VH-VL binders against Glutamine--fructose-6-phosphate aminotransferase [isomerizing] (glmS). Designs and how they scored, part 10

Target 1, 141 residues: Glutamine--fructose-6-phosphate aminotransferase [isomerizing] (glmS), of Sulfurisphaera tokodaii (f9vpa4r286to426)
Amino acid sequence: VIEEIKNAERVIVIGAGTSYHAGLYFSIELNRLGINSLPVIASEYYNVRSKKGDLVFAISQSGETIDVLQGIRMMRNSGAKIISLTNVIESAIARESDYKIYMRAGPEIGVAATKTFTTQLASILFILSVLKKENLKKMEK

## First folded at step 4 (VH-VL)

Design a04 (from d05 with heavy chain T57I T100D Y104W; framework fv_disitamab)
Fold by ESMFold2-Fast, scan of step 4:
Structure a04 (fold): chain C 141 residues (1-141), chain A 122 residues (1-122), chain B 105 residues (1-105)
Amino acid sequence: as target 1 above (141 residues)
Amino acid sequence: EVQLVQSGAEVKKPGATVKISCKVSGGTFSSYAIHWVQQAPGKGLEWMGRIIPIFGIAYYNQKFKDKATITADKSTDTAYMELSSLRSEDTAVYFCARGDYSGWAPDYFDYWGQGTLVTVSS
Amino acid sequence: DIQMTQSPSSVSASVGDRVTITCKASQGISSYVAWYQQKPGKAPKLLIYAASSLQSGVPSRFSGSGSGTDFTLTISSLQPEDFATYYCQQYDSYTFGGGTKVEIK
């Protein structure tokens, strides 16, 4: 998934409610790293034109958010690849994604008060940390 | 079918460093955790740590934190485990194993490498 | 750390026997228990996960039970290929039991 993010022509981050806010943060940080990213509130998915070379990063707590599901279907039909971040194994969104990310809360990651927020944000933070380290290594060369 | 293939046996002197590889084929490397397990001669299994290649950060059993370094190279679908400052007590078979990282439940080890014997002797 | 106490350390049995192996966790681990079979010179093989779920391709004579702190692996009718060492594992934070060697009587 890191290579898919690095090699994408554009990363579309789609989510609803609190997942949209996590996605907005992710999108801003991707742009800071030189990765073209567009945050999309799921209810407005129909305003997005996607194409081959685009990567969709879909965030949904339940994996069943209808606007997110409709969005990824529309964008896949236009040639985009789909990565999902969800807390429900084999949910509709996860099943229709090319790549699936599920992040377990635990001592290895840190103490967790709420699993949903912890797993989503921890996953995003780890992805960002890997991208930043790879970016630094590339610059050192 | 998923297969984990490890590098061959190593004989090292005390104080040396050894690096063992575990190449994953047939499955999706980045969507799983790769774990390392130590088995001393005639003894049981002891978990050392894991790496989730998509995140690039390894987690360790506290006992092995200063001894082992676990890394992954997604471009070659290979995980590595490096042991530093080798002592005779490090003589063991080292296994890599795959965990299905789903986030909803903790992961058990569904596929294992064949094991790599590391012998530390004078 | 969570300790897994496995018993017995060895058992002598004949083909056709029912073999029971027990594993006790030092604290509650729900159903996060797996059982592995290891033959001499080979890697471990997954038999049971989630305390009672049989791994695909594993013979139905193997079964697991338990929850919380007390777990059991049962082999209902021991076959020649079942002489091996068996390990329980809690996978909430990855500790193994000490192993049980099932040897021919």
Scores: ipSAE 0.006, ipTM 0.510, lowest interface PAE 13.3, mean pLDDT 81

Design a05 (from d05 with heavy chain S31D A33T T57R G99D A105F; framework fv_disitamab)
Fold by ESMFold2-Fast, scan of step 4:
Structure a05 (fold): chain C 141 residues (1-141), chain A 122 residues (1-122), chain B 105 residues (1-105)
Amino acid sequence: as target 1 above (141 residues)
Amino acid sequence: EVQLVQSGAEVKKPGATVKISCKVSGGTFSDYTIHWVQQAPGKGLEWMGRIIPIFGRAYYNQKFKDKATITADKSTDTAYMELSSLRSEDTAVYFCARDTYSGYFPDYFDYWGQGTLVTVSS
Amino acid sequence: DIQMTQSPSSVSASVGDRVTITCKASQGISSYVAWYQQKPGKAPKLLIYAASSLQSGVPSRFSGSGSGTDFTLTISSLQPEDFATYYCQQYDSYTFGGGTKVEIK
């Protein structure tokens, strides 16, 4: 999945609500690494012209967000490759993606309802850490 | 142990600006996300936006994007929401609420402030 | 945008009654649904999260069920303190239902 991100002509990061905000952060960091990236609010997917060479990074916690699903279908039809970041195995978005990244959830600890071991940002930070490591290797050569 | 305390009621004239505060105690302010919710008189709840400490940014419901500005001051453990160009339609109770999503999985609102009534009248 | 449609808008009930409130999402949201209780002049209080998980300190007469697009809050034996307005919320992108007012008959 790292090679797909590195080799993309442009990375379109699409999400709705809170997933869009995580995607915006990801897109900004990708641009800082020299990777051309465009953040897209899912409800506005129809304003985006995608093409061969584009990679779509779709973020949806439920994997069922309809605007994200419609967006990836439109962009895939235009020749883009699709990577999804979701929490639900076999969800519609995951099933229709070329590459799938699943957020990992652990059992809740204690009696507090707000604790979780799985994070949307943790997956993004991991991807960024690998990309930054690759960039450092390239600079050292 | 966690408590969210909001500033007192405000009465403003049309065209004015108002700034509401939400002070958080009983935890590290930056460990969680603060949301703002509008409730017009006799109506339901509507999400306005949030501030995510880990990103240092606010995110808005499109309906409120040009009306509300959400900020935070880590030194005082206080989140703020400013409403500009007030109109009678902005008369509402405004609630702050917490979840534990600091840029991670979206979460439900486990603690709420008591609410701040903003009345816009001539 | 994900719409949350609650029904009924109001229900008249007596102490001891079973009350059922439904919430329908315009698209699949897995189990990312919470239910809140709001009494007049007060802030909302969390009752249920993740569609079916009971919040600590909330009486066991409250229960939630559902997945995907259809969700239900049930109060198995209504008590005097339960007369309030109830709201569902999807927290994938934070949309509330229109509310259900539970009124005394």
Scores: ipSAE 0.000, ipTM 0.543, lowest interface PAE 12.9, mean pLDDT 82

Design a06 (from d05 with heavy chain A33F T100S S102E D107E; framework fv_disitamab)
Fold by ESMFold2-Fast, scan of step 4:
Structure a06 (fold): chain C 141 residues (1-141), chain A 122 residues (1-122), chain B 105 residues (1-105)
Amino acid sequence: as target 1 above (141 residues)
Amino acid sequence: EVQLVQSGAEVKKPGATVKISCKVSGGTFSSYFIHWVQQAPGKGLEWMGRIIPIFGTAYYNQKFKDKATITADKSTDTAYMELSSLRSEDTAVYFCARGSYEGYAPEYFDYWGQGTLVTVSS
Amino acid sequence: DIQMTQSPSSVSASVGDRVTITCKASQGISSYVAWYQQKPGKAPKLLIYAASSLQSGVPSRFSGSGSGTDFTLTISSLQPEDFATYYCQQYDSYTFGGGTKVEIK
């Protein structure tokens, strides 16, 4: 998943409500790392011109958010690869994705998973930590 | 030093539209959030929404979603907030503020504009 | 929506006094709390972020503490320029406390 993000021409981050908010932060941090990224509110997916070389990062806790599902279908049909960040195994969005990341809001992460935004942000922060470590290796060498 | 300079006071009649500007200088405009905050007379602060100019993407407090439109013009380093269908309860000082963050944390408001008073009166 | 309950609403104090203002979040917000000072007719100014980090240029008599749901702003020795209204803010989703007016006794 990390190599897909690093090699994308553009990372489109799509979500609705609080998932969009989490995606916005992800896109900002990606741009700070030199990775071209565009945050998209799911209800406005139809305004996005996607193409081959694009990577779509779709955030939906339920994996069933209709605007996110419609957005990834449209963008996949335009040649984009799809990564999903969801909490439900084999949900509609997960099934439609090339790569799947599951939010683990259970006891394993040591935090109560009542607050969706906090859980999504934790997953994104983990991905960013890996990408930042890759960046540091380049600076040192 | 970072400065946010807002447009001057406005007096509008009910039903009118007003557009407030926030000019940013002395820092990176495009990659920081610009937030808008309402303060009604004698009351506290209420967050309205934000934009990140590099993407042109705005996110709103649901209370203000149908009232406010937040935009940005990267060529002039200026953010805007438009209020439509003005009513007397929209009378307030409106502030813009820059959102900054450290590492992985959400953003806090490090610099503020001086405020713009909007009065809605017959 | 996360509510921030700030107390007291006002406090009367003299120069040299220690002033303590508290802020309680309706749910856990880690350390995502900022404190702002607002003088009459002026914009708010950032004092503290990340619950306890002092903003550059802010006098060391200001300090913040707390994590989770309970947060405190302390002014160790009140100065004449400190008479103002103070606001806490959780910045996980941007709600402000109701404010505390620090006024002359």
Scores: ipSAE 0.000, ipTM 0.538, lowest interface PAE 12.0, mean pLDDT 83

Design a07 (from d05 with heavy chain I54M G99E T100S A105L P106G Y108A Y111I; framework fv_disitamab)
Fold by ESMFold2-Fast, scan of step 4:
Structure a07 (fold): chain C 141 residues (1-141), chain A 122 residues (1-122), chain B 105 residues (1-105)
Amino acid sequence: as target 1 above (141 residues)
Amino acid sequence: EVQLVQSGAEVKKPGATVKISCKVSGGTFSSYAIHWVQQAPGKGLEWMGRIIPMFGTAYYNQKFKDKATITADKSTDTAYMELSSLRSEDTAVYFCARESYSGYLGDAFDIWGQGTLVTVSS
Amino acid sequence: DIQMTQSPSSVSASVGDRVTITCKASQGISSYVAWYQQKPGKAPKLLIYAASSLQSGVPSRFSGSGSGTDFTLTISSLQPEDFATYYCQQYDSYTFGGGTKVEIK
């Protein structure tokens, strides 16, 4: 997942609502690390032109968010690779992704749903910590 | 149980400023978006703007950009909305609401404050 | 930008009747629609999210349907406590419909 993010020509981060906010944060931090990133609100997926070399990072707790699913299908058909961040194994979005990251949503399903942004943010912060560590290694060598 | 508790009713004169609060109890504050919604007497609901306390940056409905200032204080789990240069047209009930991911599309406003009536009168 | 048009503005119905409220978006919004119930002097309550998903604790007589631009809220067997104003909302950019008052005869 890390190598795919580091080597992408552009990382398109797509999500709806609260997931979009987590994605926006991720995209801003990726750009600060020198990784070209475009945050996309899922309902506007049809305005995005994707191509081979693009990596799509799709955020959806349920893995069933229809505009996210439609967006990744469109972008995959244009040659992009797909990474999903979801909480549901075998969800539609997870099944159609090249790489899958599963969130730790908490002990109860209802409680986990209300914690979605915090859980997504924790996952994103972990990914960012690894990327920052790799970036430091490149500077050192 | 998560609850949003708003400050009490306000009566202000034209030209005044008012600041109303929305305190989040029983849940995570900093990572949830808090929205403000206006309801004028006898009228429907109109979205004003939102803040995610972690970012500290507010986003506004263009209609309210020059009227409203939305802020958050993470130390007290409280969001605020300030209305400046009050006119009679600003008389309304103002609601805060939490945006949550409540299903496969998320982003419905699942928890609402009780509302704060702001009356502008001379 | 996105307008939500509700119809009717008001409806009168008897207990036990089926009531339908419609909401039209000015452009495609997939299933980014919520429905809220508001009783006089109270805050709105979430009934339906994602166009068709019932919020926990809401009676099963409420249902939502639709996708794209046309959405419907249905109350299958109207009860006295259902007297209220109902609002649709698209939550991609947060526009509410004008509301529908349901008056029980």
Scores: ipSAE 0.006, ipTM 0.523, lowest interface PAE 13.2, mean pLDDT 81

Design a08 (from d05 with heavy chain F55L T57I G99D T100Y Y101S S102G G103Y Y104D A105Y D107E; framework fv_disitamab)
Fold by ESMFold2-Fast, scan of step 4:
Structure a08 (fold): chain C 141 residues (1-141), chain A 122 residues (1-122), chain B 105 residues (1-105)
Amino acid sequence: as target 1 above (141 residues)
Amino acid sequence: EVQLVQSGAEVKKPGATVKISCKVSGGTFSSYAIHWVQQAPGKGLEWMGRIIPILGIAYYNQKFKDKATITADKSTDTAYMELSSLRSEDTAVYFCARDYSGYDYPEYFDYWGQGTLVTVSS
Amino acid sequence: DIQMTQSPSSVSASVGDRVTITCKASQGISSYVAWYQQKPGKAPKLLIYAASSLQSGVPSRFSGSGSGTDFTLTISSLQPEDFATYYCQQYDSYTFGGGTKVEIK
């Protein structure tokens, strides 16, 4: 999924509440790496015009957040590819994504917003570390 | 190995501001959060807020949102808490505490600073 | 906002006694509960995390139990150094119980 992120014309990062804040930081860091990225609050997905060449990075702890699900459906219908970052295997959002990343937060049943953010942030930091290493290798050539 | 060291006691007049520090030492760079906890004289512990120093993101207990400002300087591994418009009711010991979280670890407070007494008196 | 109701507020006990402190969450918090010991003039010290996991270096006479909304800290045989105030904490969104002062009888 790293190559999909690197090769996208634009990475739309969509999330709700705490997930949006994690996504905002991901989007900011992607732009710092020269990757065109747009953070989107899930409830405002209808204000975003997506197209072929776009990659949507959807963040949802439960994988069932309705505004995120509706957003990815709209954007997929417009030709975008979908990557999901969720904690629940085979959740609705994961099932409807082209690529899936699972947070692996452990066996807890109830997850609060603060715990969700920290788990999502850890996943994002790992993705960013791989992207930064790939950029360093590219600069060495 | 990990140690949290806070700045010394402060005595302030009503209406003043105070900024206390919490320096984290002994650890490698990692994803952690620093929390601030208030303990009024003879009372219990009350959570004020937290910051993730790597990102500079702070979250607040709504009760303290207009009173406290939590910041961090990652280059010096130091977190700060500033209290504005001090009143006698703000007299308390303020603790910083670390949580270390990841995929496999809970977000409990594993290390605490020694506490900083802030006294607001006329 | 999750409230943590801790009981009792104080207990008088003798060395060798079994002491039980309870903590009730206003909503389900799984096992996101920690217990701390605080001695006068000192910072709190972590005893138990994840409701029942003993922190490294903490004596085995301390134990925690519970899940969901009801949690318990037990000191099986109170020692002189155990006279202190104990706090439960849910760390889903960071609320402390009111504390229990364990005093010499």
Scores: ipSAE 0.000, ipTM 0.519, lowest interface PAE 12.5, mean pLDDT 81

Design a09 (from d05 with heavy chain S31N G99E T100S Y101G S102Y G103S A105G; framework fv_disitamab)
Fold by ESMFold2-Fast, scan of step 4:
Structure a09 (fold): chain C 141 residues (1-141), chain A 122 residues (1-122), chain B 105 residues (1-105)
Amino acid sequence: as target 1 above (141 residues)
Amino acid sequence: EVQLVQSGAEVKKPGATVKISCKVSGGTFSNYAIHWVQQAPGKGLEWMGRIIPIFGTAYYNQKFKDKATITADKSTDTAYMELSSLRSEDTAVYFCARESGYSYGPDYFDYWGQGTLVTVSS
Amino acid sequence: DIQMTQSPSSVSASVGDRVTITCKASQGISSYVAWYQQKPGKAPKLLIYAASSLQSGVPSRFSGSGSGTDFTLTISSLQPEDFATYYCQQYDSYTFGGGTKVEIK
């Protein structure tokens, strides 16, 4: 999915609540890597105009968030490719995505760490780490 | 009322660098994309690139990616465009313009700066 | 890249004339088209967006039409202040047409 992210004309990151904040962080970091990215709060999906060449990264823990589902359907119908990050196999959002990433549960670090670090953020940080490593390899020839 | 005010005309020698500014007043700066457009003497408009100030990274027309650097300073509500290694063919009026949408998709330019003439002469 | 081909490059007209300017996209752009008016020494001014929506404060003699690849700007009854250069723009990825200069006959 890394190649899809690297080669997209624009990466639209859509989520609701806590997922939106994880997505906002992801979008900011993608822009820092030279990847054009737009964070979208799911309840505002109807204001987004997507097209062929766009990649939508949809974040929903349940995979059933209504506004996220409606957003990806609208954007897919306009030609965008969809990547989903969910915690539920065979959820509605996962079923309607071109690529599926299921949230990873890492080893438990402790009660305080669990409260400040979500599974969504862990997955996003992993994706960013791969993208950053590829950039470093290019810089070193 | 939203206004975009650009810095004054510049005369530069070949090989020099120039940095022009676009100050936004009367509205929100951080969440609207600021675009730069080149107009060579007697010619039409050509899009150069854009920045959404809240993110701080720019997207460029491939033609200008090695010539222009677009930045933004949220503390002064000012966008900048720097042109490096100036040549006579860079002589043009440069406009900044605001994209009307609140960063939620492709949109048109609702407000424009007055333009900055950059003359490159030997 | 999406190319915008604008025609004619210039038109000579008299006050009261109907002026029509066309713009053709090299690929489908839905209704993501704006039209701008530029007077000598000035910045462009938005006239029409979304192919056919009139910008607030712009006289009703200006109208836009089209979708997909073929777009038109019409000035129904040219006024003295309308002598200017007009540009179409697709804002899916921001390319401008070459411009049309509307001149006095």
Scores: ipSAE 0.000, ipTM 0.509, lowest interface PAE 15.7, mean pLDDT 82

Design a10 (framework fv_disitamab)
Fold by ESMFold2-Fast, scan of step 4:
Structure a10 (fold): chain C 141 residues (1-141), chain A 121 residues (1-121), chain B 105 residues (1-105)
Amino acid sequence: as target 1 above (141 residues)
Amino acid sequence: EVQLVQSGAEVKKPGATVKISCKVSGGTFSSYAIHWVQQAPGKGLEWMGWIIPIFGTAYYNQKFKDKATITADKSTDTAYMELSSLRSEDTAVYFCARGPYSSGWYPFDYWGQGTLVTVSS
Amino acid sequence: DIQMTQSPSSVSASVGDRVTITCKASQGISSYVAWYQQKPGKAPKLLIYAASSLQSGVPSRFSGSGSGTDFTLTISSLQPEDFATYYCQQYDSYTFGGGTKVEIK
């Protein structure tokens, strides 16, 4: 997954609601690491022109968010590879992704939207930690 | 209807600091980046930097990195740009503008009215 | 840094004239180019995005073209309200062209 992210010409991060905000953070941090990234609000997927070389990182807690599902279908038809971050095994989005990352069970804080954001953010932070470690490693010849 | 409203004109002495505000209304403040643009008298537009309010992360044009500080206050839907160690060369109209969080997707669709900062000795 | 070189710096024109303004990027920027109109004492107004897409509410006499490094804004039949300064912008990393002042002849 890490290699796919590192080798992508552009990482399109798509999500809806709270998932969009987690994806936005991910996109910012990817750009800081020198990885070209575009965050996309799922409802506006039709404004995105994707192509071969693009990697789509789709965030959906349920794995059933219709705008995310429509977005990944459109982008894969344009040649992009799809990675999904969901918490439901064999959900529609997970089934249609080339790579699947399942969210870990995080601590509950009693607020649905904030809880979802925290869980998604934890997964994203883990991915970023691995990418940062790879960057550090290549500087240490 | 999205609207960006900036604070009024300022007259400052060399060496002073100035802080300009940009209040966003009619749209989701946290869903967009706020950019700052300088326009010196009779000159063109120059991008200074931007901030994503919900994360508090600012990025700068290298030219302005040591001159400008961009911040945001989510509780008042207001972005700020502070200029330090003012010089006559900083005399300009400063604009705030709305853009998406990621480059390449869309340009600046809404702009503030501009704030004139005059630095005189 | 990506430099945007805009030409001409000024043009004198009459109502009804066809006006063309060019913008050259120092490196390839695909179609990530916008055009803005600025009138004296006012903020810039977005006219064109994605090199050739007309912003909602902008008159059809404005059109944009180009990709890669060479871009053009065209005003097919200049109107009195079009006397203004025009700027191109690449929004891959946000640099503006130097501007073109369209002045009455």
Scores: ipSAE 0.006, ipTM 0.519, lowest interface PAE 11.5, mean pLDDT 82

Design a11 (framework fv_disitamab)
Fold by ESMFold2-Fast, scan of step 4:
Structure a11 (fold): chain C 141 residues (1-141), chain A 121 residues (1-121), chain B 105 residues (1-105)
Amino acid sequence: as target 1 above (141 residues)
Amino acid sequence: EVQLVQSGAEVKKPGATVKISCKVSGGTFSDYAIHWVQQAPGKGLEWMGRIIPIFGTAYYNQKFKDKATITADKSTDTAYMELSSLRSEDTAVYFCARDLGYSSSWYFDYWGQGTLVTVSS
Amino acid sequence: DIQMTQSPSSVSASVGDRVTITCKASQGISSYVAWYQQKPGKAPKLLIYAASSLQSGVPSRFSGSGSGTDFTLTISSLQPEDFATYYCQQYDSYTFGGGTKVEIK
């Protein structure tokens, strides 16, 4: 997953609702690491021109978000590779992705929105931590 | 375009229960928070509670915790709000509304048309 | 619980007038304020979020400002279709202001 992110011409981060916000954070941090990234609200996927060399990082807690699913299908058809970050094994989005990352989640009482964002952010922070280590190795050679 | 469409007006007797629906179309259902807001006749807006369908659990304004039950059915993209032990003070328009589900976006970008619930003997 | 105090409760103005509505939070809420327009018999419509961000499709005559505890909604040149009640809302606990009814003379 890490190698795909490092080698992409551009990382398109697509999500809806809570997932878009987590994706926006991820995209900003990728750009800070020198990785070209574009955050996309899933409902606006049709405004994005993707191509071979692009990597799509799709975030959907349910793995069934229709705008995310349509977006990744369009972008895959344009030559992009797809990574999904979902909570549901064998969901539609997971099944149509080249690479799959599964989050922890369960039935919650109380602030479910906060829980969803935190779970997605934990996965993103892990990915960023590995990328930062790689960046430090490169700088110290 | 995203639309939230609510069930029609209800007239109930004191002590009855009513269940109002909010069907979401044109966008994502599971990952957004669906809220319920009460507006008594001639009065302002008061938040009642919310649900994020992917988790299936609701969070309530303490004032409404014993009055309202909020649920969601992902198979029909519909959220529900049930009011129990109705009193004349529950007469109001009830709105469903959507937020993006994260703390920096806890504002309502789309609203249902409202459902009038009248409680009279 | 954060209280939102909105003023004035009502205002009458002529077409073309500048209208300002204020909202005060009982404690600091940064820029986490939204503004809504509600026409008689209709659902509220989002105008402004994050204190100053204009919602897509909302006319540029609407603007929001403020941070901390004091917030303002401004309509720079009032139009007949702006007859409505306006509400502020803070994000934590979703507390609404009491509303401001704008009547065109």
Scores: ipSAE 0.000, ipTM 0.505, lowest interface PAE 15.2, mean pLDDT 81

Design a12 (framework fv_disitamab)
Fold by ESMFold2-Fast, scan of step 4:
Structure a12 (fold): chain C 141 residues (1-141), chain A 121 residues (1-121), chain B 105 residues (1-105)
Amino acid sequence: as target 1 above (141 residues)
Amino acid sequence: EVQLVQSGAEVKKPGATVKISCKVSGGTFSSYAIHWVQQAPGKGLEWMGRIIPIFGTAYYNQKFKDKATITADKSTDTAYMELSSLRSEDTAVYFCARGEYYDSSGYFDYWGQGTLVTVSS
Amino acid sequence: DIQMTQSPSSVSASVGDRVTITCKASQGISSYVAWYQQKPGKAPKLLIYAASSLQSGVPSRFSGSGSGTDFTLTISSLQPEDFATYYCQQYDSYTFGGGTKVEIK
């Protein structure tokens, strides 16, 4: 899934609420690594034109967020590939994604909103750590 | 024990601005979203927008984006909503409510008591 | 935007009656539905969240059910203090139903 991110012409990061803010951070860091990225608030998905060569990175804790699901369907129909970051195996968003990443909250469940952001951020930081290591290895040569 | 306490009723003339406050107690202000809801006289509930205090970023119902400005002050655990260019149709009770940062949403577990804004000449 | 259609607009019932209120979403909303009770002059109060979860402190005569697009709030044995307007809400993007006024005979 790292290779898909590296090879995308543009990475569209879509999420809602707290997931959007995690995605915004991810998008900013991708641009710092030289990967063209656009953060999108899920409720405004209809304003985005996607095309073949685009990769959509969809963030949804439940994997059932309606605006995220509609957004990925629209973008997939325009030729984009879909990667999802969710916490629910076989959720609607996960099922409709080309690639799937599942986040973990640990043994704690039913916790305050800050826990959702923390688990999403941990997953994003891991992805970024792999991308940064590969970028450094490439620049060495 | 969570409580949302709003500022008192306001009477304004057309063209004025009004700023209402919502103070949150219970030690969880920054980890939740604060929403604003309008209820016109004899009408139902309509969502206006929300702010996530930890980010300082407001989101709006498109109907209200040119009318309302939502802000938060983490040092006082208070959210604010300012209504500009008041007209008679802005007369309503305005509620603040707390929601969790679930997956683009969160049901409103606690509500403020409401603030009546009356716009009259 | 997701529309929430609530019915009936009003209902009159006697103490002890079962009252059912329905709410229909214009598109699938999973279980992201809450129900609120509002008494005259007061703020709404959360009764049910996640379509069927009872909020702490709410009497067990209140129950919620449904998933997808069709949801119901049931009051199994209506009491005088249940005179109020009830609202459903989808909380994926925060649309309220039109409300149902319950009048106790």
Scores: ipSAE 0.007, ipTM 0.552, lowest interface PAE 10.4, mean pLDDT 82

